# VHH binders against F-box associated domain-containing protein sdz-33 (sdz-33), part 32

Target 1, 300 residues: F-box associated domain-containing protein sdz-33 (sdz-33), of Caenorhabditis elegans (q9u232)
Amino acid sequence: MATVPFPILCLPDFVLQKSLKLMGVVEHLCLSILSKNIKQLIATLKGYPKCFSFKFVPFTSLTVVGERFKHFSFRFDIDESSQNANLRSYTDEGTYITLTVPGFTVKHWIEHVAYVLCRNNSIKLVLWEPNIDEVYEIVKDMRTVEVVIVSSEIQSCHLLKLFPSLRYLGVYKAPISAQILTYNLLHLEVKTKVTLNDILISNCSNFSISGNDVSDKELNFFMRSWIKGSNPRLTKFYIRNSLRVRDPYLETVLFQNIDYIETHKKIYWRTFEISRPDGTKADVMWDPLYNSYFNMTVQH
Below, E stands for the ipSAE of ESMFold2; O stands for the ipSAE of ESMFold2 at other seeds; V2 stands for 0.75 times the mean of E and O plus 0.25 times the DockQ between their complexes.

## First folded at step 20 (VHH; framework vhh_7ubx_2)

Design m2 (from z6 with R103Q D104H; at its last look DockQ between E and O 0.72; V2 from the best seeds 0.63)
Fold by ESMFold2, look of step 20:
Structure m2 (fold): chain B 300 residues (1-300), chain A 119 residues (1-119)
Amino acid sequence: as target 1 above (300 residues)
Amino acid sequence: QVQLVESGGGLVQPGGSLRLSCAASGFTFSSSIMTWVRQAPGKGPEWIAVISSGGSTMRTDSTKGRFTISRDNAKNTLYLQMTSLKPEDTALYYCAKGIPWFQHYMDYRGPGTQVTVSS
């Protein structure tokens, strides 16, 4: 035993901040449960993930999405005797560790991780085959910004009742319902089958579709319907189709019976302008070689 | 002067249990973060478990949940309850004041107590 330097917890915050910037996300989470001062300091550091997700499956996990699509996964282990939830993670050095805070449930961990790692106090909630009532009890006092459902079924009425301020919704597997389509969402993302009628009745501002193959004929019908006043709240409409060889009669099909102005022509993208009778205009961006992308943006 | 003294080691058979203790003096134990570290023959030190003043812990998977860190702030004592001991747990076990990954956390450590697991 000898006289040694003070522990790092007594160092000026500037020095501690420099040390923390040399560490990874998992180390930050570990340190945040050991010291209130370090917890607060980490929560105010820049460069942390801007959003995180929480996945409900038989074995519950939490995934945080950082810059450049880095993903950090944490697994919850529930202690049968105490009903505390432990958090497990894999360090950058290849060691699997277990974190325990007395009295912490899954809800406490979600709030803690959001505070420490997600500065804007917002979450992306990824629901894998959910029990929605259990999810609600975990997050009811948090502002939920984005909800993504990966499920074979959705109880749309119940979902919208529990989350009345829902602005962002992703539906990845279950059939889309008319209740969700007509709900006033800021953003709706679907990866399940949608019909042309589903698109036409939608009431969201931003509509993103992937995993579908919407034909040029269907896109033509949609655009003609929009010109006549359909989808009055729509601001952005995006479709990613499967890559395939473009129909050689593309211009005659896609823009049939549509007055348009071609505004830019690039090898990989062409842009067009279409208009409603009231003067409202939309920009259409589209892939001339393959039927893989279609973007429509209503001009402000 | 900071003093840490470990006890409770010894020779045990595989499957046995031990409770290690670390008596602390010369600093405010109740506000400290404490770590158990082990060093097997011919290997570098390996931290096993850390406990905060409030009882939050982190532990490595190397012990597969068989070891439990705890503290008694009234007695200024840190504990490591070891169960289902295996020959690979044979090591010198010592307590340290501080957090792994930070500079000098091992500068405040005891001399250690030997744990030997053999038939």
Scores: ipSAE 0.590, ipTM 0.885, lowest interface PAE 1.3, mean pLDDT 79
Fold by ESMFold2 at other seeds, look of step 20:
Structure m2 (fold): chain B 300 residues (1-300), chain A 119 residues (1-119)
Amino acid sequence: as target 1 above (300 residues)
Amino acid sequence: QVQLVESGGGLVQPGGSLRLSCAASGFTFSSSIMTWVRQAPGKGPEWIAVISSGGSTMRTDSTKGRFTISRDNAKNTLYLQMTSLKPEDTALYYCAKGIPWFQHYMDYRGPGTQVTVSS
């Protein structure tokens, strides 16, 4: 049995740092729970980017986002009576593992992973019917910049008060509320039903709508309203219809009573320019062949 | 000088249970990271579970949660509690000092104890 005169956990810090820079995110997490010296070294390691942020699906999973947008996913295994939680993941060598730290809850794991693996505390939440207050207690010391709500209900005024750094919001399942529509977001994505009035009252800069059947006549009314000054903070408005509702022969309805300049014409898509009286311009892209998209980009 | 001596193996019927022990000497056991490894006939070694001095663990899914690693620092002893044993668990089981993935962790191992699961 050969001996190793200098085990890796007893290496001089400079050699250990070099070894750690050759390892992946999962290995760093594994080492960080096995050795407190390694935990501290990984957390303070400079000049080596590991990850940029992480995505949290409460009580279900944690994903670390790394270089080239690689995702390293960890699943929670929770004992409901004690609230102790294990993490499960694949190593870079393809071995599926379970990590256990005595007494760790989901909150302890989030804090540990953020401390060890992320250069910043930015977090994306994916909410599947959680108690919002419980989630807030887990993540309140982090910067929540993006939330995607997949649950059937939004406590919109409460959610917005809890996450004041919120810039990006996706609403995928619940009916959209006026509180969300009028909130000053950088980006709002909605996959549920919206009305023309919902569009007109919205206060976000980028508004994406999918899974809806917004007619060309409704879009015409929206554009005419925009020309008269509606949606003054809007920069980009995008609609992806769920069923290719638009009929190509109805394209003249879209621009009825609108002065426009056609700026680009190709077989598969056409681009138009419309203007407000104050000179503010918007580019409109229309794809009559597939009839599934409407894009408007405001020039500021 | 590191010494590790395993015990507790034997012949067990499918569905049975067994507790393996590893007696450690020649190093400060209470501050060491310890690993259980198994090797089936004709196969390479497979690490099963790792435990830190503070009780944190890492476990491979190949045992599907049926095996529990533990330690008693007062007795300088590492344990592997095995339950619901299956024929594919038949292997030589040995303990090692160190973490899998690092070169040389296998240099700090015991001779092993045989576990055989058959009808």
Scores: ipSAE 0.617, ipTM 0.885, lowest interface PAE 1.3, mean pLDDT 81
ESMFold2 (binder alone), look of step 20: mean pLDDT 84; pTM 0.842

Design m3 (from z6 with G98D; at its last look DockQ between E and O 0.57; V2 from the best seeds 0.00; counts 0 for: pae O 3.8 > 2)
Fold by ESMFold2 at other seeds, look of step 20:
Structure m3 (fold): chain B 300 residues (1-300), chain A 119 residues (1-119)
Amino acid sequence: as target 1 above (300 residues)
Amino acid sequence: QVQLVESGGGLVQPGGSLRLSCAASGFTFSSSIMTWVRQAPGKGPEWIAVISSGGSTMRTDSTKGRFTISRDNAKNTLYLQMTSLKPEDTALYYCAKDIPWFRDYMDYRGPGTQVTVSS
């Protein structure tokens, strides 16, 4: 049956503060819409976990991400004509609670959740065939640090201008552009076709490709180019979700004309070390048991 | 001294609608949080919906969105609009100031109004 969500509303303010520090993210959000005093208390309390980021899927959901891998998902229920929005939260008792604040839109909810639960205004976006200007108007007062975009096309210059704090970009479906490849990202993930040239011109620190076939000859050329100084900002390059399995001739093709040291040899994974002339080393791992076929990590 | 008096219950066919009212006195209704609770035969009390003084609400999904809490602060009255009623909604429905089962619920609730849904 339904639980009693608000026992503390009958308590003196002194006891309210103590009780609030023992409550979790969902309880704080619920209480924050029922009492202006409690909203203020939650927003200023110290010594309890707050969220580190939001994950926003426009017009669908908002996920609060906290410490120790905790995720708290809220789904929007939107009246299209008025743009008023309710939030639905799943309780530990296995029921949904619907939260309604008169006149709240999606933008109001993002502002409210950030005010109550988050110590910074960092936000991650998951966009599917978006109207990017509409999304920007909703989140422009937040620091957008991550975007995953699933779209048939991307206006790369426009996207990068709207989100100047961007550190992580995932490009799913649309062809990758030179503007994105050369942008100085912490992490770039691509789930569309990448060519050898795309890899060589990339300027990100971590480059991940998924669901993609880059041949061993192309990887050989990439590594030889890296040894000669290409991709100077690269710290990690890897192919994720590869369907490749063990290849007994891998090192013959992959390391042709490369000086290397094999550092680990097992049936299902092997590791190698390659070096630049300046002494910079990289670890190369082939591990078909996990979702990574190829992993190159520059040693620090 | 808190006084709460519910009305609007009765016998109704499945699929029907009712609007319950709760007349409040003896406290500042307009600044209070109000709750509707129901108790079915042989079951413990179940809160249904909560409304703040400003009109923000929380409701359980156990009623599948069929019940709507509202208030009229000028009339010191709390409402529960019930639609698409089902036999499992048969219960004593009462209003409460704040959260009655946290404290002695007799000090913070009315006597209730019976809702019976029979085919």
Scores: ipSAE 0.269, ipTM 0.719, lowest interface PAE 3.8, mean pLDDT 79
Fold by ESMFold2, look of step 20:
Structure m3 (fold): chain B 300 residues (1-300), chain A 119 residues (1-119)
Amino acid sequence: as target 1 above (300 residues)
Amino acid sequence: QVQLVESGGGLVQPGGSLRLSCAASGFTFSSSIMTWVRQAPGKGPEWIAVISSGGSTMRTDSTKGRFTISRDNAKNTLYLQMTSLKPEDTALYYCAKDIPWFRDYMDYRGPGTQVTVSS
């Protein structure tokens, strides 16, 4: 019998599925633009809960987050006159390839990647001085759950109006507003300056602060306020300070007028328990030697 | 049976342009994925561009955007528009049916057309 050609469009879905399982994210994206049959098979095969972040300035890119925190970054080549966008990616062999779909803009690419690779249409934005209204137009049909503000230009109240599903917010350079502090975020990460009062009025569940040197007296006041009922939604509070050498009496300042139980005392960290009058307890981890971090976790 | 015949090669000076054609028969061209491949003397084959039935493309950056794949389904013809040609583009250029990753696309290729870029 004569041999019959077996073109990719005529392969049984069974054979295609086996071949696709041996390929990576880059190959799946490439194949998804070449065949509607393969696109549909890939869409049933892969599911990433957080597929990509969107960076703006100096270049527009997207990132797919894979298993074991592997990141796959793709850069857009945008024709500013037409707004058509090509996507550039690396192959396994280290060669760049350029993907072109007629009429695709950045928005079309985001929708395509979400359809074929992402289980959730949730998106992370990293905002490096873009026009936020222009970014909104690109991503408005996605569910924006995470934003990192690098720019000093973006107003926090405008952000909350545009992205009502926001759960995670990082603020690196912009002044932090009371509207952001009192918003019920799952996670707030701050690298800009905050005061003790800003900490006390915050309503997030997980609060992470770096780039601020919060004193032991300020931490003492925070803990005493928490014992009295402040920050009622707080479940985790983390501060990373500059490394410092402290004298041996620092513990006296930190826990002044606080009833506590020391649960562990090791060379590089100590763990304490504090309680509210209603019996709610929190674990405090502290590095007294260099005062490099403070971590408080509310027990459930 | 699948038949592919390339044409349009020849001698070209550096900086010149050339348009390669690939005439296809023996299959439904309008529903097929098509590939251009080149093979320089003493080197292995290198796919350079792929085009879907819907006009989506992927291309290797080895040609630095100087080559454009296109198709005319009414004429059952695949094209490669080459511009700003360089001596390193000297190779046998041939078209192939299907995507380079799932099977050896060399089984359904034409004999090729020679492109020579000389000073």
Scores: ipSAE 0.409, ipTM 0.814, lowest interface PAE 2.8, mean pLDDT 79
ESMFold2 (binder alone), look of step 20: mean pLDDT 80; pTM 0.803

Design m4 (from z6 with R103M; at its last look DockQ between E and O 0.56; V2 from the best seeds 0.58)
Fold by ESMFold2 at other seeds, look of step 20:
Structure m4 (fold): chain B 300 residues (1-300), chain A 119 residues (1-119)
Amino acid sequence: as target 1 above (300 residues)
Amino acid sequence: QVQLVESGGGLVQPGGSLRLSCAASGFTFSSSIMTWVRQAPGKGPEWIAVISSGGSTMRTDSTKGRFTISRDNAKNTLYLQMTSLKPEDTALYYCAKGIPWFMDYMDYRGPGTQVTVSS
């Protein structure tokens, strides 16, 4: 079997296109680096749904998000001295492969993947102690809509100037600043220390806080302030507290001087309704067993 | 007629190195995509590395980065640099013209060169 006839075979365009439509995202990327003609064909393939967005963890990974929220993960293998980057992933058949293009850096890979695989160049950044200017240089031609920061410090003014399309911000290690709190975000998630004042000055629509212990008295003050008109853009407010023994005075403290209606009582959660004088209502959900969360949703 | 002739195999100790060569004729080598394939005793063929005309490559994890595919278009020659060889690398190694997923390499391949790593 080591020798066979060597006929010249051609793949008709219709066979190639049908074959490509049966292959996955990773196989498309593989083929796109092997031939410029195949690259162009894949990039322009009609009736083939492309991926919608990226998740980029600088110098670590790139995940593309396709239809029905299917994720396709690629890992970078970077030569520190040259900054050339290889890309690693699994094929649909489960083979783990490494892709190398001479001279490709991380930036080249992002541009290539966007050209071949994606309809939209929206990007989520996950920043683990990065040089933010270096990351910006890589992604500056993309629309950055979400940033998650796992860093000991943040240059808040600089960050917000670099990413004017930002709608979602997560801050997991650094102290939260007034610049970020008052910024008009769709979603702000904080896993560091947050005070009552920080909550009251916030201007985001969805505010999620974890890794803190916010007292029932503080939540009461927040709700009374909201009833009087504070946080006018707020639609969802969520706090996850440390587990603690339920206070037998739950409704006495939490709803002190607040008119409310209890709408549900379950073993693991209770639901209440509060109102502003103008008739705007909010649903409040609270954990009666361990007092481990507080959730408020405004009915707009 | 496509003609591919492999050389450079042989007997080697574990941890050793070999450089396989594949001399190509009968087609425009410099514009072709080339593949190295191996077949261990009693097993089916396994593609291990692919190289484009421009030097882009795709390789499987089975070699753990120990094998490097390269080409010299001036000499019409494909290479596989093998390092840190292990007994499981014992196989017939052959080169092929084309891409594994489109069966191109099944139509255009050489007779192979034997690599044997002492156990």
Scores: ipSAE 0.606, ipTM 0.879, lowest interface PAE 1.3, mean pLDDT 82
Fold by ESMFold2, look of step 20:
Structure m4 (fold): chain B 300 residues (1-300), chain A 119 residues (1-119)
Amino acid sequence: as target 1 above (300 residues)
Amino acid sequence: QVQLVESGGGLVQPGGSLRLSCAASGFTFSSSIMTWVRQAPGKGPEWIAVISSGGSTMRTDSTKGRFTISRDNAKNTLYLQMTSLKPEDTALYYCAKGIPWFMDYMDYRGPGTQVTVSS
């Protein structure tokens, strides 16, 4: 019928779902506090991120990072009289808004945002100079699986004890510690200085290093050590060095005293295969032209 | 048969306060989402604040927190408490049933109450 317009909240669920899929993340969060029915519909929608990351500036903001690094920022506004935490953000229409739910603290907001956007209790943390104990108290009922921490210092033993389900760790400013290097992580990303010894003692499966200048001789030593059985859990190893001038004997230095097979030779990249005595093989990819990186991927 | 009637407007000096009321009938007010909207002369409508049946709110920052939406479900009445009023707050204020983004809230609105802030 078309005689009287009805509110959208009276529409069948399939029509609501179609409308919701055309709206943005901020609008979804806004609607989720206004209607229990819409909250449940949003929590079950396909195409939402599997997880979210949040960034702390002393509990000032929460940022949801979607695919292709799209950021959706929500800022906390603490009401002094009630101690409630309000959220503030821009809508897709460009309106700056404040959201208030009676009794909501920062912890309630984290849990609510995770429920609406992640569809489970798993959480990824992106932290700036955090008080780790305060963060833990907020997220301890969540399953923390990833932490990226941008901090001048890190209490490594304490961090690892607080988040025993941690699988992914990024360390961007603090010096890397042996405690973190030897921890059984699926992925470790480091954007601080690492030494050859740090690489050799690492116990993660995927190790990504940026902002370093690891020499070809050091990489040669690493590969020889790997052939002899070092880094037994390592499946992927990636280093991005700064751009540098390559000499014509670079292959000779990199593979000195290593038995290898060149598997592909292109002007933009070269690929080699090295083997352990037990038959385990790794592909080594190297950029000879402009960007200096080293990529080693264990086969199988 | 949605009926919404606003009251409480008038002439007020800058820095003053007003409390707007919206009397509702013809629907289940206690389960409805309600919105305050304002419209200055010669300008388009601007939604100010939304309140859910459970008391959750969404408000624009255009009022810098000077306006508070509330409801009394026993009286079927929606309120807008306005403080620290400024000349730019001069507008026709009306209440509406529903959410600004999902539908034309003009379909379920009252006639409005005039707020004039003299300077």
Scores: ipSAE 0.573, ipTM 0.872, lowest interface PAE 1.3, mean pLDDT 81
ESMFold2 (binder alone), look of step 20: mean pLDDT 82; pTM 0.829

Design m5 (from z6 with F102L; at its last look DockQ between E and O 0.71; V2 from the best seeds 0.57)
Fold by ESMFold2, look of step 20:
Structure m5 (fold): chain B 300 residues (1-300), chain A 119 residues (1-119)
Amino acid sequence: as target 1 above (300 residues)
Amino acid sequence: QVQLVESGGGLVQPGGSLRLSCAASGFTFSSSIMTWVRQAPGKGPEWIAVISSGGSTMRTDSTKGRFTISRDNAKNTLYLQMTSLKPEDTALYYCAKGIPWLRDYMDYRGPGTQVTVSS
């Protein structure tokens, strides 16, 4: 009789668990579709740091997001007629592979990955032009905490109703409603057009604007309004403007009727401090050469 | 006693097709994970496809989707359907019991069947 090697599946459970802890996320996912026993073992591993969340780009890809910016990306290969989906990825050793489970759809893959790899089922959505109701049916059992709207048009009431746990929102092309602006977001990133009024009514903690040119007079009005108590939840406000030739009198316009202290003056950046009457301070930084950015950070 | 016997190899012209078979005995085939491996002349072994007892598969993209692994549990037989064959597919093809990443299974290979692609 031939000598059978000592396979990992015949080892005592504690030895098998130690071997699995030496393998990467992609290998765990691969093994989990090949053996029901290994799937359950990986899902119940103690001390194994599971992934923080995953990013779903509807019908294109799934990325498992670990701690410290570790990303493990899988692309969907979907049969349009059956809606069955395969996953494709690189192993840690650099082999490109395709994973197939009979009858698995995108929804089955999300459920499987969450069961095996994720500890809190948090999901990020990147929306290009999908039917949002179809996306919701796939992810409704997940906690959606971040959405990026690139090119799709979604009414704000519908979006916020579908995803009540939303904390991060990016809007690149679609118009932004007052309902979104006043919503209690941790982070709002905007590449679509915004007005001064949109900025003033916003209720997010971190507001990032790019692809807009906000004038120095508008920034002056915003800062004077903040000093008087506007934007009470704001912690960080960042604007990336288009590059332009340095404007004479920029300091005079930007800080007109504002008491400030200049804290740093260099060629590439200048910093200032402004205060509310209650003593709350904010650091203001801007680019003196091209006026290409404005950054205000509230001190806490 | 684990036994694996491959068949279905041969000489084929580029663009042709072959179906390899692997007859299994001495273990419960229907509950086993099975793998196809190939070894080209002067090269090391390369796993190409794995299939679980339930029909889930993992395959390398080195074959560009031209090879399909399947199984018939009633006949205790593993298959590899090969299409659009190219000269670089010339190799000895083995079936194996287990998963290639779990190195303990790689020594359960049959004697292999030769596939030669030339004109």
Scores: ipSAE 0.590, ipTM 0.874, lowest interface PAE 1.4, mean pLDDT 81
Fold by ESMFold2 at other seeds, look of step 20:
Structure m5 (fold): chain B 300 residues (1-300), chain A 119 residues (1-119)
Amino acid sequence: as target 1 above (300 residues)
Amino acid sequence: QVQLVESGGGLVQPGGSLRLSCAASGFTFSSSIMTWVRQAPGKGPEWIAVISSGGSTMRTDSTKGRFTISRDNAKNTLYLQMTSLKPEDTALYYCAKGIPWLRDYMDYRGPGTQVTVSS
């Protein structure tokens, strides 16, 4: 039997580490609150993939995303008078459990879960009519990179001040504001009404519009404006969940007064190329397989 | 040697309350993780609640929040406060040293105390 060249590790910890590698995410969380030694072992465990992100629905739930995009959901049970919180979840065996740590608040749980289960402190927020200042106090030590606003009443300028690292924003019910449209986002998704002018003033790199339609004339005007230099940061522009039917006259209406090259034509999809005078090119694609009517990708 | 002795069981009416106790000796109770387990006749054992030395707990939803695990380290005693008892809670209740999933905590358990909820 080969000898170990380094000092002998504590044999219970070594055997425990092998057992831990056979367990799931929820079991790791459970064990981490029962023993500080086990918490430390799980947090530093080698050869075991950790979850790489998590999503926080304030005062409701926390979801972590693991390998192969498995999702593990934890529901908060909060005593509003003390702000102490329990977590509830299912084990891999399907047993529903409640976890209690004396004195833990929602903030303590977020910090604990991030330390034990996650590769980083990046967080996605899903906001349903919350007090945004209260949410900020909970997550201020996390890196908030994505926010989805489901509520119709959240102030856009205050949100952007609180989360300067924001890269991804979804706005589902509130009217979209100029402050949000002009903000330098990597990705903006809008499920509320947008106008042609809203599109033209936008400063995001990826713009996705869902649940409403922009007319062919408006898309034509947008593309002509883009050719003349509008939307300088734009890389991708999508209209998703469109009720539009495939139009056999697509290039006649959509490309009126636009120089273009048709680059591909198949049964289900067609692609076109348009260019700015400076040589910047964009691909325009119709592809119903991706649940989109209009898809424009700029080459930078 | 590890010794665990449960008490506080008995016959109780539906909706009643009981407090089970587990007296511990032969090990350092204050640094140990402790579990309550129950076993109904003809059924396998079911762990119902776990408590750490620091007071953190894990409990199953099978008891619907009606049972509370606690400990008194000065008295070397583990407790289970049971409320709103139902006939399906009829079982042998015993305490065990250890954590479900990591080792067979059934190796270090007491003989149990019978809880019977009249039907």
Scores: ipSAE 0.660, ipTM 0.898, lowest interface PAE 1.1, mean pLDDT 82
ESMFold2 (binder alone), look of step 20: mean pLDDT 83; pTM 0.836
ESMFold2, look of step 21: ipSAE 0.559; ipTM 0.864
ESMFold2 (binder alone), look of step 21: mean pLDDT 83; pTM 0.832
ESMFold2 at other seeds, look of step 21: ipSAE 0.483; ipTM 0.844

